# VH-VL binders against Putative dimethyl sulfoxide reductase iron-sulfur subunit B (dmsB), part 25

Target 1, 262 residues: Putative dimethyl sulfoxide reductase iron-sulfur subunit B (dmsB), of Halobacterium salinarum (q9hr73)
Amino acid sequence: MTNYGLVIDQERCIGCQSCSLTCKQENNVPMGQFWNRVLTQGGDHVDTPSGDYPEGGDGGTLEMTYQPTACQHCENAPCVKVCPVNATYTRDDGIVEIDYDKCMGCRYCMAACPYNARVFNWDEPEHRPEDGTGDVAERPQGVVEKCTFCSHRVEDGLDPACVVNCPADARIFGDLDDDDSTVSKYIAEYDTHQLLDEKGTDPSTYYINGEMSPGRPWKSKKLESELDDDEAAKAARRRSGSVENGYDVTPHVPAETAGGDD

## First folded at step 4 (VH-VL)

Design k32 (from k26 with heavy chain N57Y, light chain N92Y S93D F94Y L96F; framework fv_bermekimab)
Fold by ESMFold2-Fast, scan of step 4:
Structure k32 (fold): chain C 262 residues (1-262), chain A 122 residues (1-122), chain B 107 residues (1-107)
Amino acid sequence: as target 1 above (262 residues)
Amino acid sequence: QVQLVESGGGVVQPGRSLRLSCTASGFTFSSYGMHWVRQAPGKGLEWVAVISYDGSYKYYAESVKGRFTISRDNSKNILFLQMDSLRLEDTAVYYCARSEPLYGDYVPFDYWGQGTLVTFSS
Amino acid sequence: DIQMTQSPSSVSASVGDRVTITCRASQGISSWLAWYQQKPGKAPKLLIYAASSLQSGVPSRFSGSGSGSDFTLTISSLQPEDFATYYCQQAYDYPFTFGGGTKVEHK
């Protein structure tokens, strides 16, 4: 049936880190932890949002490529194979999940992950209660965590928070087994690649990384005056910057958790 | 120069099979999605099928689903369309076409072959 | 499937005339629309992609506009080589679908 995947268009990515910041708010990720890192092409982590593309010194402007990296949700996941208590498992829809009740904190899955996508909660999460997200769950201690593809959002028919709030519209999420999906079209039409494909993990995350041809259009196909109301609202949020700089991002609370109970 | 050359068309009997080929040159064939589009005599264009750059993903128009099979051989730069259980309604000129990827954009069909005619005997 | 309705089915015009062809999608397709020109016995030729972007080598008298579900191809001053059939095509979703075509013919 469903097999969720993600395409990241590196030519559109501007390195602003809205995806990382939105993920932290949506999933109540503690201070100092990252489920999604924005890397330069050379592997250096970009710690702060940038408004413009970086410029080089000697020789003039450098071309910078950014590579957002989180859990790849691999079909042949080493982290699943190595878990002695089956806490890490692959769902029928392709999402790699962690059952925190089963996780014993051995961290073997972290050593097995070639993408460094997993974090461990050594101590009580160190974020202020006043900075918390209200009814969004506090992260558990003594367990391993990672990107979930925002399964709580996806189960309610919403895209992951990092997809919805990307100002550059550089992320396409959907069902890889549905030839009609936008994500499948991108994979069919562009030269996509998987990170560390020689490792044989078979990621569900694909990257577009190509050299732009001079004289061709790459960005929005519409004038702002031609956008419909939904498209205009999305464009307005992109112009306002990250969630910290002008638009409200409210974490999604699943209907079963939001109250009414039964 | 980009070239697409179709072959394999001809006169066929209803219910029989036919295989069309499209030979590509002048570009990195293995980096592009490929399509088949047909046109019945005196009628408009009808999209038939697509195959991804590596051959792992395919989609078909409902009218041909289950009867036609698209495939490719990237080592030889050849696209195929295997046509089974042919019907009179399949009479058409068949074109192969390339989609040129633009990063951040999508271009449908920037290059087409000359077409190959499939028709039926009396 | 997304249906593409093209109008008119034919138009009679003279050299120098402004010709307008319209295309309507049965649902929103953003700007994922292309226009093609086809001459008798020849393969189609891409004129416009992304609703309004002119393909390399295509004369500037051709222009495209529209977004969402309503689109227009305009030829500002028809030339002798422009007598042909024109097709719109959506690339928003599979299956890709074409309009029925508009034949631009001599008066």
Scores: ipSAE 0.000, ipTM 0.405, lowest interface PAE 15.5, mean pLDDT 76

Design k35 (from k33 with heavy chain G100S D101E F103Y, light chain N92D F94Y; framework fv_bermekimab)
Fold by ESMFold2-Fast, scan of step 4:
Structure k35 (fold): chain C 262 residues (1-262), chain A 121 residues (1-121), chain B 107 residues (1-107)
Amino acid sequence: as target 1 above (262 residues)
Amino acid sequence: QVQLVESGGGVVQPGRSLRLSCTASGFTFSNYGMHWVRQAPGKGLEWVAVISYDGSNKYYAESVKGRFTISRDNSKNILFLQMDSLRLEDTAVYYCARGSEWYGELYFDYWGQGTLVTFSS
Amino acid sequence: DIQMTQSPSSVSASVGDRVTITCRASQDISDWLAWYQQKPGKAPKLLIYAASSLQSGVPSRFSGSGSGSDFTLTISSLQPEDFATYYCQQADSYPWTFGGGTKVEHK
């Protein structure tokens, strides 16, 4: 079976927050919640307003490292193990999903997640006028939610919104069980790591830190050796399009939305 | 004003059955998870059972699993606890409690007056 | 199951005293903790949720603090209506469990 996974290239990530905003628009995530956050080394969220620090402004990391963090879609997911009503489950394709009809709002899975990847939907979510509305359903209330790998997009053959709209091309998505997939080639070619690997959750999200494997290609989702001149030009145009239109993405309406057969 | 009113408690003999009811008013009952919590005479609080806002999910304390059944009727705003195979150690005041104010939120924000379940000699 | 241990089991106090009650979880429960007040013959009443959030309508003399495994409830200036038994409750995981209670009684 297909086994979806994600590689995030930390050397390419520029901290622009496009992935967070795109995720909110695509999935109609309410004000104050994030399914996809960009963290700095040390865990600070990059869109938190910088204040005047008493110790002076020259503290912190010598080099800026950004770590986009969402649900890791773990193979050995503690959130699945602890759900008393089996609402959280792992699909055959590796995506960890929540059956909202079974979720009773106990939030036990939130406490079990070492990545702080889950949010709880109160009965009065606030939306700003700029928040996306339309054919994407309003988020269910009284349940836990998280990154879905944009399963509604993936089921229609599209990459997750945060992948296609990353202006730095820092995200590679695909089938980990297909040795010829770009994501598999990146994992084979470069030293990758998983967040909090000591916890034993076995994430389906992998991170490349440039110090691990010199010679990594820049501005391309393909290995440098596989990119011909035409493909290099297409990659450059794709990046330019993502930068220009990243915040104006129209949410994908699933093909099966009209087919609600019992 | 949120109100929860329990009924159905009383004196019972070991091995028999009893059904408790809790009538809710002053809020949209179908939006909230509901709980039963008991307290044996002179002792502390013990959680018994929970039911989700729509009645599709139920969970029980190990001590009552297989003997007690929680249910609800959202059209009538009534919560039930069917207690089968009652034992002396089930002697307690039984409280109906609302999961705190957003559907299944896990703190008990409103409680009924309680109904006593005890056993004849 | 997560075990909740309260200390002390009882405390003798006078009106105007500062009273502190401690609750310890057998494992890390983050901030998933509530405090309840129960007067004799009455149902419990929610005072504090999420370790430190004051329930609407509860007097400001009640406050909660702590995270992880160690939590405290503080009554800054005890009033006559505060003589009661207090319970902590963890909301981290099923089954929900309560502490054994702390009785605040007259000296």
Scores: ipSAE 0.000, ipTM 0.401, lowest interface PAE 17.9, mean pLDDT 75

Design k38 (from k34 with heavy chain G100Y L106I Y107P; framework fv_bermekimab)
Fold by ESMFold2-Fast, scan of step 4:
Structure k38 (fold): chain C 262 residues (1-262), chain A 121 residues (1-121), chain B 107 residues (1-107)
Amino acid sequence: as target 1 above (262 residues)
Amino acid sequence: QVQLVESGGGVVQPGRSLRLSCTASGFTFSNYGMHWVRQAPGKGLEWVAVISYDGSNKYYAESVKGRFTISRDNSKNILFLQMDSLRLEDTAVYYCARGYDWFGEIPFDYWGQGTLVTFSS
Amino acid sequence: DIQMTQSPSSVSASVGDRVTITCRASQDISDWLAWYQQKPGKAPKLLIYAASSLQSGVPSRFSGSGSGSDFTLTISSLQPEDFATYYCQQADSFPWTFGGGTKVEHK
């Protein structure tokens, strides 16, 4: 059966928060809440640089690594186990969903989630004239909510909004049970890791960081080994202008091939 | 030779839906990212959407985001654009264009002849 | 978004004239720029890519130059078939944006 998952390439992620904003617009998430947060790796706050500043206010001397974090859609989900009314459940396709008609607002699932991926919709939020771009003006009140992998989009054959609208091409979504899917090839061929893997939740979201991410074509989710010589030459030309992005700019094709495309 | 042939354009009412198709031949369709580009009558070119070689990666212009969906069928060499909640400002000739590589980088080296989308009262 | 500004919006020219069209990017795009030609009622055709590389099959009277934020398309000796609208497009980053176009018309 289909088993949806996500790979986030931290080498490509530029911290622009388009994924967080597009998620709010697509799912009509109210002000003050985020289903998807962009964090610095090991940082105290969203977009806080890792480590200590050598000089107060000098942000130019530290590198930043971003970690977009939402519901991980765990296969061994503690939020499912603790729900007293079975409102939180795992779908056959691996997506962890909430049945809002059953949710009683106890928030046990929030305490059980090690990723802090859940939000609670209070009964009397301050009025906002426009909540997102959807047909529905507001989210259900008195219930817990989280990232759904945009199940409404996925059921219509579309990718999640945060995947489609990532300007850095840092997100790969697909069927983990299809060995020919791009997401499966990345997990099989490259070193990926799961967030808080010691918790045993078995996330369906995988991360590639700088130390584990091999060289791959610029702006391509296609594996380097899958390129023919012409495709590799085109990728090498573009990568030559992108050394600052941390991608491997060493040509892996002959010089005559790399220059032959003009 | 490389050929791209669009179809599915026509007269539509505001708020309705329309699906455009682009049939490709003369190259390995599954190796290229594909684009939709539109042009309003008497106006310039506007990029609309791109889809990667395997369909796993899709991007949209802000003006159509949330309303249009790009998709492809590599077994049939067909590119699609599903246009929902159509507005008068979507009136344009819609072109199918081939990207430079697997992701669909620029330039567009081949274009279809275009299909016209217009609105009735 | 990177804004692409073309000048002039239109130019009146005669066969044999040298025509120069300018394209300015709102930020540095290195040499990631393409030029297209569009004849009335037809699809655009690629002329130049990577700012200065001539597409196969395009006559040598067409040339592109520039880098950074300022680019030029030159037609060294205008022919009857060259009366058309020309567009630049930046290839540096998403979203890919076109210039407003330059119409080359008869004097």
Scores: ipSAE 0.000, ipTM 0.383, lowest interface PAE 15.3, mean pLDDT 76

Design m01 (framework fv_durvalumab)
Fold by ESMFold2-Fast, scan of step 4:
Structure m01 (fold): chain C 262 residues (1-262), chain A 121 residues (1-121), chain B 108 residues (1-108)
Amino acid sequence: as target 1 above (262 residues)
Amino acid sequence: EVQLVESGGGLVQPGGSLRLSCAASGFTFSSYWMSWVRQAPGKGLEWVANINQDGSEKYYVDSVKGRFTISRDNAKNSLYLQMNSLRAEDTAVYYCARGSKSGWYEYFQHWGQGTLVTVSS
Amino acid sequence: EIVLTQSPGTLSLSPGERATLSCRASQSVSSDYLAWYQQKPGQAPRLLIYDASSRATGIPDRFSGSGSGTDFTLTISRLEPEDFAVYYCQQYDSSPWTFGQGTKVEIK
């Protein structure tokens, strides 16, 4: 079955807040609330809790790193476990959703979420024209809400709004159970981590750790699947041992990646 | 938290054999290519061999092909290097090093502390 | 095989000074397939830089890598006492992977 997940490439993220603004417009999130936050980290300054900080990390650096944070859509979600009316639940596709008709507003799920990813809608939300379009439905009151991975878009074969509208292409969304999906290939290719991994929530959101310096941003490598034929052949040669005998391989000669021959 | 611990080094006569082991912890061992890198006393580093996630692909530097065999046991989170027909030039500290998930990167973020192999009569 | 030559063999410097270490390849290395390591006596190497200019996780911003083709540099902008060590470059553009012979940065 489909198991939706997200990779956030912090090396590409430029901190522009487009993902947060796009999410507010797409989902008509009221003024003063955010389903997605772009948190700033640099030196010992940390805006967000993170239990899966870079191994061997030294907080003495002066560079700014950005960490977009929303609902992590955890496989072992504490918010699901504490809901007394089963309003918060995990879909078959891995998306953690809230059934607003069942939500009684107790906010136990907010206390249980280690990512501070949930908001509560007191009476009528403060709605201003800049918070969304006039033709989008108002958010329900007296219930908890959070990032839905834009399930309304995903059900129609579209990526979440924050993914589509990221100008840095720092967000990759797809099916974690499909080894050929772009999101799965990013997780296989890059060293990724999950926020607060020690809590055991098993997030469906993965981060490529960044240490980005303004004016000298680092650049993530292309996935092997994004390489053209010449680049892919060169990548294969890097894995295969001596290339001296491999450069003139014919279609009937074993590939230079055959192990014992090169 | 990632740890790699080598063992099995020692003194051996030319033509002899040794089996090195590397115990891995703190990460999903079965997801990574693994490598052995050696360093002769007072010399630089030399890559020796690597192995993919399930052990179906193995690659070696030419000087050890046919003499060394890399293997892994994912159930035990362990990497091995079987060294046969040892020569004096194989004398080195042998490091276990974690590669990438794809095999495309052969730079090494995590290393063990090394185990010394001395080939001498 | 791509041969990597590091220079100088030894740098004798004081804390607070800038260190510039060179790594030259015998053949062109794809611009991002070079790494730098730090090694202290009796210890394993520690990754500093990969893809020529990308800092590894947890590496202070005083370390920077640059270069492409055949000429690469590692720069330490302001030496700290813990930075006195041997530094190695490594290419992973083509098999076999090869390392430089090392540059020793020692306290003056």
Scores: ipSAE 0.011, ipTM 0.441, lowest interface PAE 9.5, mean pLDDT 77

Design m02 (from m01 with heavy chain Q53Y S100Y K101D Q109D H110Y; framework fv_durvalumab)
Fold by ESMFold2-Fast, scan of step 4:
Structure m02 (fold): chain C 262 residues (1-262), chain A 121 residues (1-121), chain B 108 residues (1-108)
Amino acid sequence: as target 1 above (262 residues)
Amino acid sequence: EVQLVESGGGLVQPGGSLRLSCAASGFTFSSYWMSWVRQAPGKGLEWVANINYDGSEKYYVDSVKGRFTISRDNAKNSLYLQMNSLRAEDTAVYYCARGYDSGWYEYFDYWGQGTLVTVSS
Amino acid sequence: EIVLTQSPGTLSLSPGERATLSCRASQSVSSDYLAWYQQKPGQAPRLLIYDASSRATGIPDRFSGSGSGTDFTLTISRLEPEDFAVYYCQQYDSSPWTFGQGTKVEIK
């Protein structure tokens, strides 16, 4: 009995956008759409690979707190309740999915989602040259989409692409119902919170706010100063056990998806 | 209930060898980095070695590098320390300790009772 | 290697008194990566505090940790008979992990 969840450590997040870029590459998300957004604490969206400001106020680097936000995979998901055709549903493992064959494009689920985590595909997706020669399926038109926790990767024993390719190691993924999983240990050890918990959606995504959590396993400055390239790659592999040679940016394409239809 | 039970200590002459064992129970052994920490009679604690989840990564203090080998058997929930070329200064109680899950930032939340190693002529 | 120096070496107090134990690092310990342990004669160490100020499971609230950078403190607000022991600090900011020399808290 598996119940997938995610912990995001905001104190370790450096705002580099690798999670957003990796998600777009892995899932062939069209230009102009984001399944994962990196926000400032005030809700501003940062849409560049580098959110860095080399010059800050009064000659320093700008200090900011970042909040990566995607589908929270809620246990009490309002998007599931409002879907008139039951296209949006919750899997036994806790992942909230959309059956694209059933989705009629009404967008009621977008209005119901308090996290603004859903996008609508109005036109045929515009593909980047880096999307490859057709190895990754084109996104369907006329349907709603969102973060899937990379279920195609998870089903094959891999962690989500945004987890694997986070340079700051700010994302921990695993089985919330296994007390010995790394994600469960983080939730037990640190003071975690869920976004908009007053809405009652019961997210499967948890945040560690650096100010609320006195202890931390990693800091980006210390990680960069003490680890060489081999050590950084080793650290990235440690949590999942399923990644080899550090960061893997190659999209995983299941046979079903490669066939051209869902 | 988390338990760590060490064995294998004893009296050896300088240049001799000993293998220490630690039997773990009450938790998922394969999910934790494990360490050996020693304490010379009447002195303080000294970290000796650690090992990651599957035994692919091992770290040692400089004074034991090349002489000591840490290993684990996850199927048997056991941690080992092979000690070769023992010196008088290796005389200590050796503790098996459970580390935080990363190995890069470790405190030790559970300790065994310790096993005494005496190196003397 | 980060050297931890504990003071005093021995602290002689009566039950009911407050104990204040110091641990000073030779260089800054980042992110509060400092733990405190209690050890009684013939026994293994027991974790009291991690991340400088977080109490381990099962540890009474009379134990508290504070400090940052190079100066850390363990406070026992009201000594109980079972608290007379040796206390060690440990840093886990930089490998190798290092411990202080210990402070013995003994009955006056």
Scores: ipSAE 0.000, ipTM 0.399, lowest interface PAE 14.0, mean pLDDT 76

Design m03 (framework fv_durvalumab)
Fold by ESMFold2-Fast, scan of step 4:
Structure m03 (fold): chain C 262 residues (1-262), chain A 123 residues (1-123), chain B 108 residues (1-108)
Amino acid sequence: as target 1 above (262 residues)
Amino acid sequence: EVQLVESGGGLVQPGGSLRLSCAASGFTFSSYWMSWVRQAPGKGLEWVANINYDGSEKYYVDSVKGRFTISRDNAKNSLYLQMNSLRAEDTAVYYCARGGYSGYDLYGAFDIWGQGTLVTVSS
Amino acid sequence: EIVLTQSPGTLSLSPGERATLSCRASQSVSSDYLAWYQQKPGQAPRLLIYDASSRATGIPDRFSGSGSGTDFTLTISRLEPEDFAVYYCQQYDSSPWTFGQGTKVEIK
């Protein structure tokens, strides 16, 4: 059985926030909400591209590192355990999802999530025509939402939008239960860690060169060339964007969602 | 011990500006919605503003919308309220409070409060 | 906007008596997102009850909350000297978050 996971290489991440913006565009996330945010460790403490900045912040004197953070899709998810109506559940493929028809808006799952990964839709989300949301469905009101690993894309054989549109190629997505997958090879070959691993949530998202982990050698510049199937891995990541070059900002709309096919 | 400590209050003239700060300790600040609640002398409590975990969502009472800005710095465990175009009716003790969102748990209510800081808007 | 109206405005009682404080909402408060706070002169408010009926940590069992929809009640079963204070109800169901005007419990 497939077990989806994500590796984020913090040494390659340049903090450009493309992953946050492409996620909003792909998933029609309304103004003021982010399913994926880029945390800054050291420096000026910027947590999101649209976030507030404290008056008098000067960027500090320490070197900056970036930690993109969204739903970790935990194997032992507190958000699943606390849901009184079983709206939050873990799919057979490891993706933690919310059944919006069952969600009663109690927000227990938000309090239980140690990663700040969930948002609540108080009112019907509003999108302007200039946002380019076109045929993408509007977000439901009165429910909790979060990163879905772009399950609508994944179900159609595509990688998540944040993976495809990362200019630094800092994200690797795939099947953790397939030892030959690129994501599995990265986890086996490089020292990876999980955020807040002491909490026992067992995330499906892994980080390379996090603040708490020893940095890997300067080989980070040659990670892609160190894999047996590097050429195939690069091609797979680029093609996951639904175009040959792998960078496609057009949201993926399944046939049934577009209203053309029932 | 879980604690919130406000600072920055004082006497200011109408039309002036003031920035309030709230220093949090004893809990994971980035895991909570935070709020500012005020109380005019001899009057009741009035919610002013809420901010979510990462600052991407903010809500304000209509009377301060466009004049006040709530913000947070999770790396410094600090909450702020920038108050511009102050009016006599903004005179109040301003409390930093933990909560204002989230579920059936006490996170939805204001479970921890600071000591408050007095803001007086007078000519 | 949900308007919360507390009654009575002032409640004059002696230690040992039962206090019953009412809070009425202009609209139904969904999911019992209603809290009660105690405030003593010169002090910050203190959370007593959340989710209409759950006692906050460290709050004595003489304090209890009840009600749903538009009608909520805070009961203090046997007043202690330290219970003479102003009490506020607050809804966190929808923005803007609103408080009642307060009920003052004073010594007779």
Scores: ipSAE 0.000, ipTM 0.381, lowest interface PAE 20.9, mean pLDDT 75

Design m04 (from m02 with heavy chain Y100G S102W G103F W104G Y105E E106L; framework fv_durvalumab)
Fold by ESMFold2-Fast, scan of step 4:
Structure m04 (fold): chain C 262 residues (1-262), chain A 121 residues (1-121), chain B 108 residues (1-108)
Amino acid sequence: as target 1 above (262 residues)
Amino acid sequence: EVQLVESGGGLVQPGGSLRLSCAASGFTFSSYWMSWVRQAPGKGLEWVANINYDGSEKYYVDSVKGRFTISRDNAKNSLYLQMNSLRAEDTAVYYCARGGDWFGELYFDYWGQGTLVTVSS
Amino acid sequence: EIVLTQSPGTLSLSPGERATLSCRASQSVSSDYLAWYQQKPGQAPRLLIYDASSRATGIPDRFSGSGSGTDFTLTISRLEPEDFAVYYCQQYDSSPWTFGQGTKVEIK
């Protein structure tokens, strides 16, 4: 059985916010809301004109550690337990989803989430002109929303947008129940931790902090600065698939309309 | 746990076409580059084609360019090789192989059982 | 095109002996992008070593890889009966992705 999970390599993360901005474009997230926030280690976060830049981080130090934080897709999710109408539920593949037709807007799940990962749509959603129309339609009003692991993408066999478009290759997505997956290998190889593990929610998101993992197609233990020009060119071609540095992000559309398999 | 099962091989005349399929299970198919590698009877291994995780990058050995098309359907966990204008030298066992993850280090950690394609004289 | 040449073509040894297989590249293979495979008659190849020296999951520690640049070696420290097979090296540094011609390790 598939059990989706995410590893975030804090030693690779440079705090650039590309994951947050890519998520907004892919999922038509309204102005002023974020499903993914980039925090400093310790949870500091402040509002900025661009949204979710860490406090004091707009010219930050090389010693600063970043902690991208979204829905952790917990196996023992308190948001599922408190939902009086069973709108929040856990899929067989581990993704925690919200059935918007059932959501009554009570926001109990927001209070129950220790990660502050949920947003509420008070008004008609406001979209940026550049927002795409992919598989994710206009955001609904009067409901709670959160990171879906881009279920519309993973159902079509693609990785989440924030994973594909991370310029630092700090995000590894895959099947936690597949011992041969990169996500499982990184969890086994490197010291990983879960946020607020004392809460007992059993997140499906893991953080590497202490030793940098290989995030590019290069030998383990090499830093990007140690790659020669030819290796860097190869790594760039193999990074993040078809999208480089988030500059050319197009929201996913069904394979048959985008030039799919057959 | 990881399984790759090829199908679609058979006997064809020169100039004919075949479509090979590979059914993948036991891993997140969309996170991996996939490849076709062939082996002519009594010969060594020859890489034929590979495709990245989302199908945006495809590579072919020169001898099959313009005749073969690699494709994938991530929703169905399936890899395909459409072979047109087949020649006697295309006779081989064709293996489906899993490449590196989405980063594209193309060593092949799992292989299917292979499917035999015979192109008669 | 990077051409990989394996030597010897055939290696005849007895169980318990050490096997040393060579793979030489016509051009430098960067970042140790070299793998080794084992193939038994009628079976698909099996990955043994990747990144020149990293053992694949489930591969016994009697198998080891070494080398860099143009010269790579696969070593089997103590041959077991199940190790008699054909071995291939493969580079994944650049397209086209190429294999060596193979070394057959056979029982004496």
Scores: ipSAE 0.000, ipTM 0.411, lowest interface PAE 15.9, mean pLDDT 78

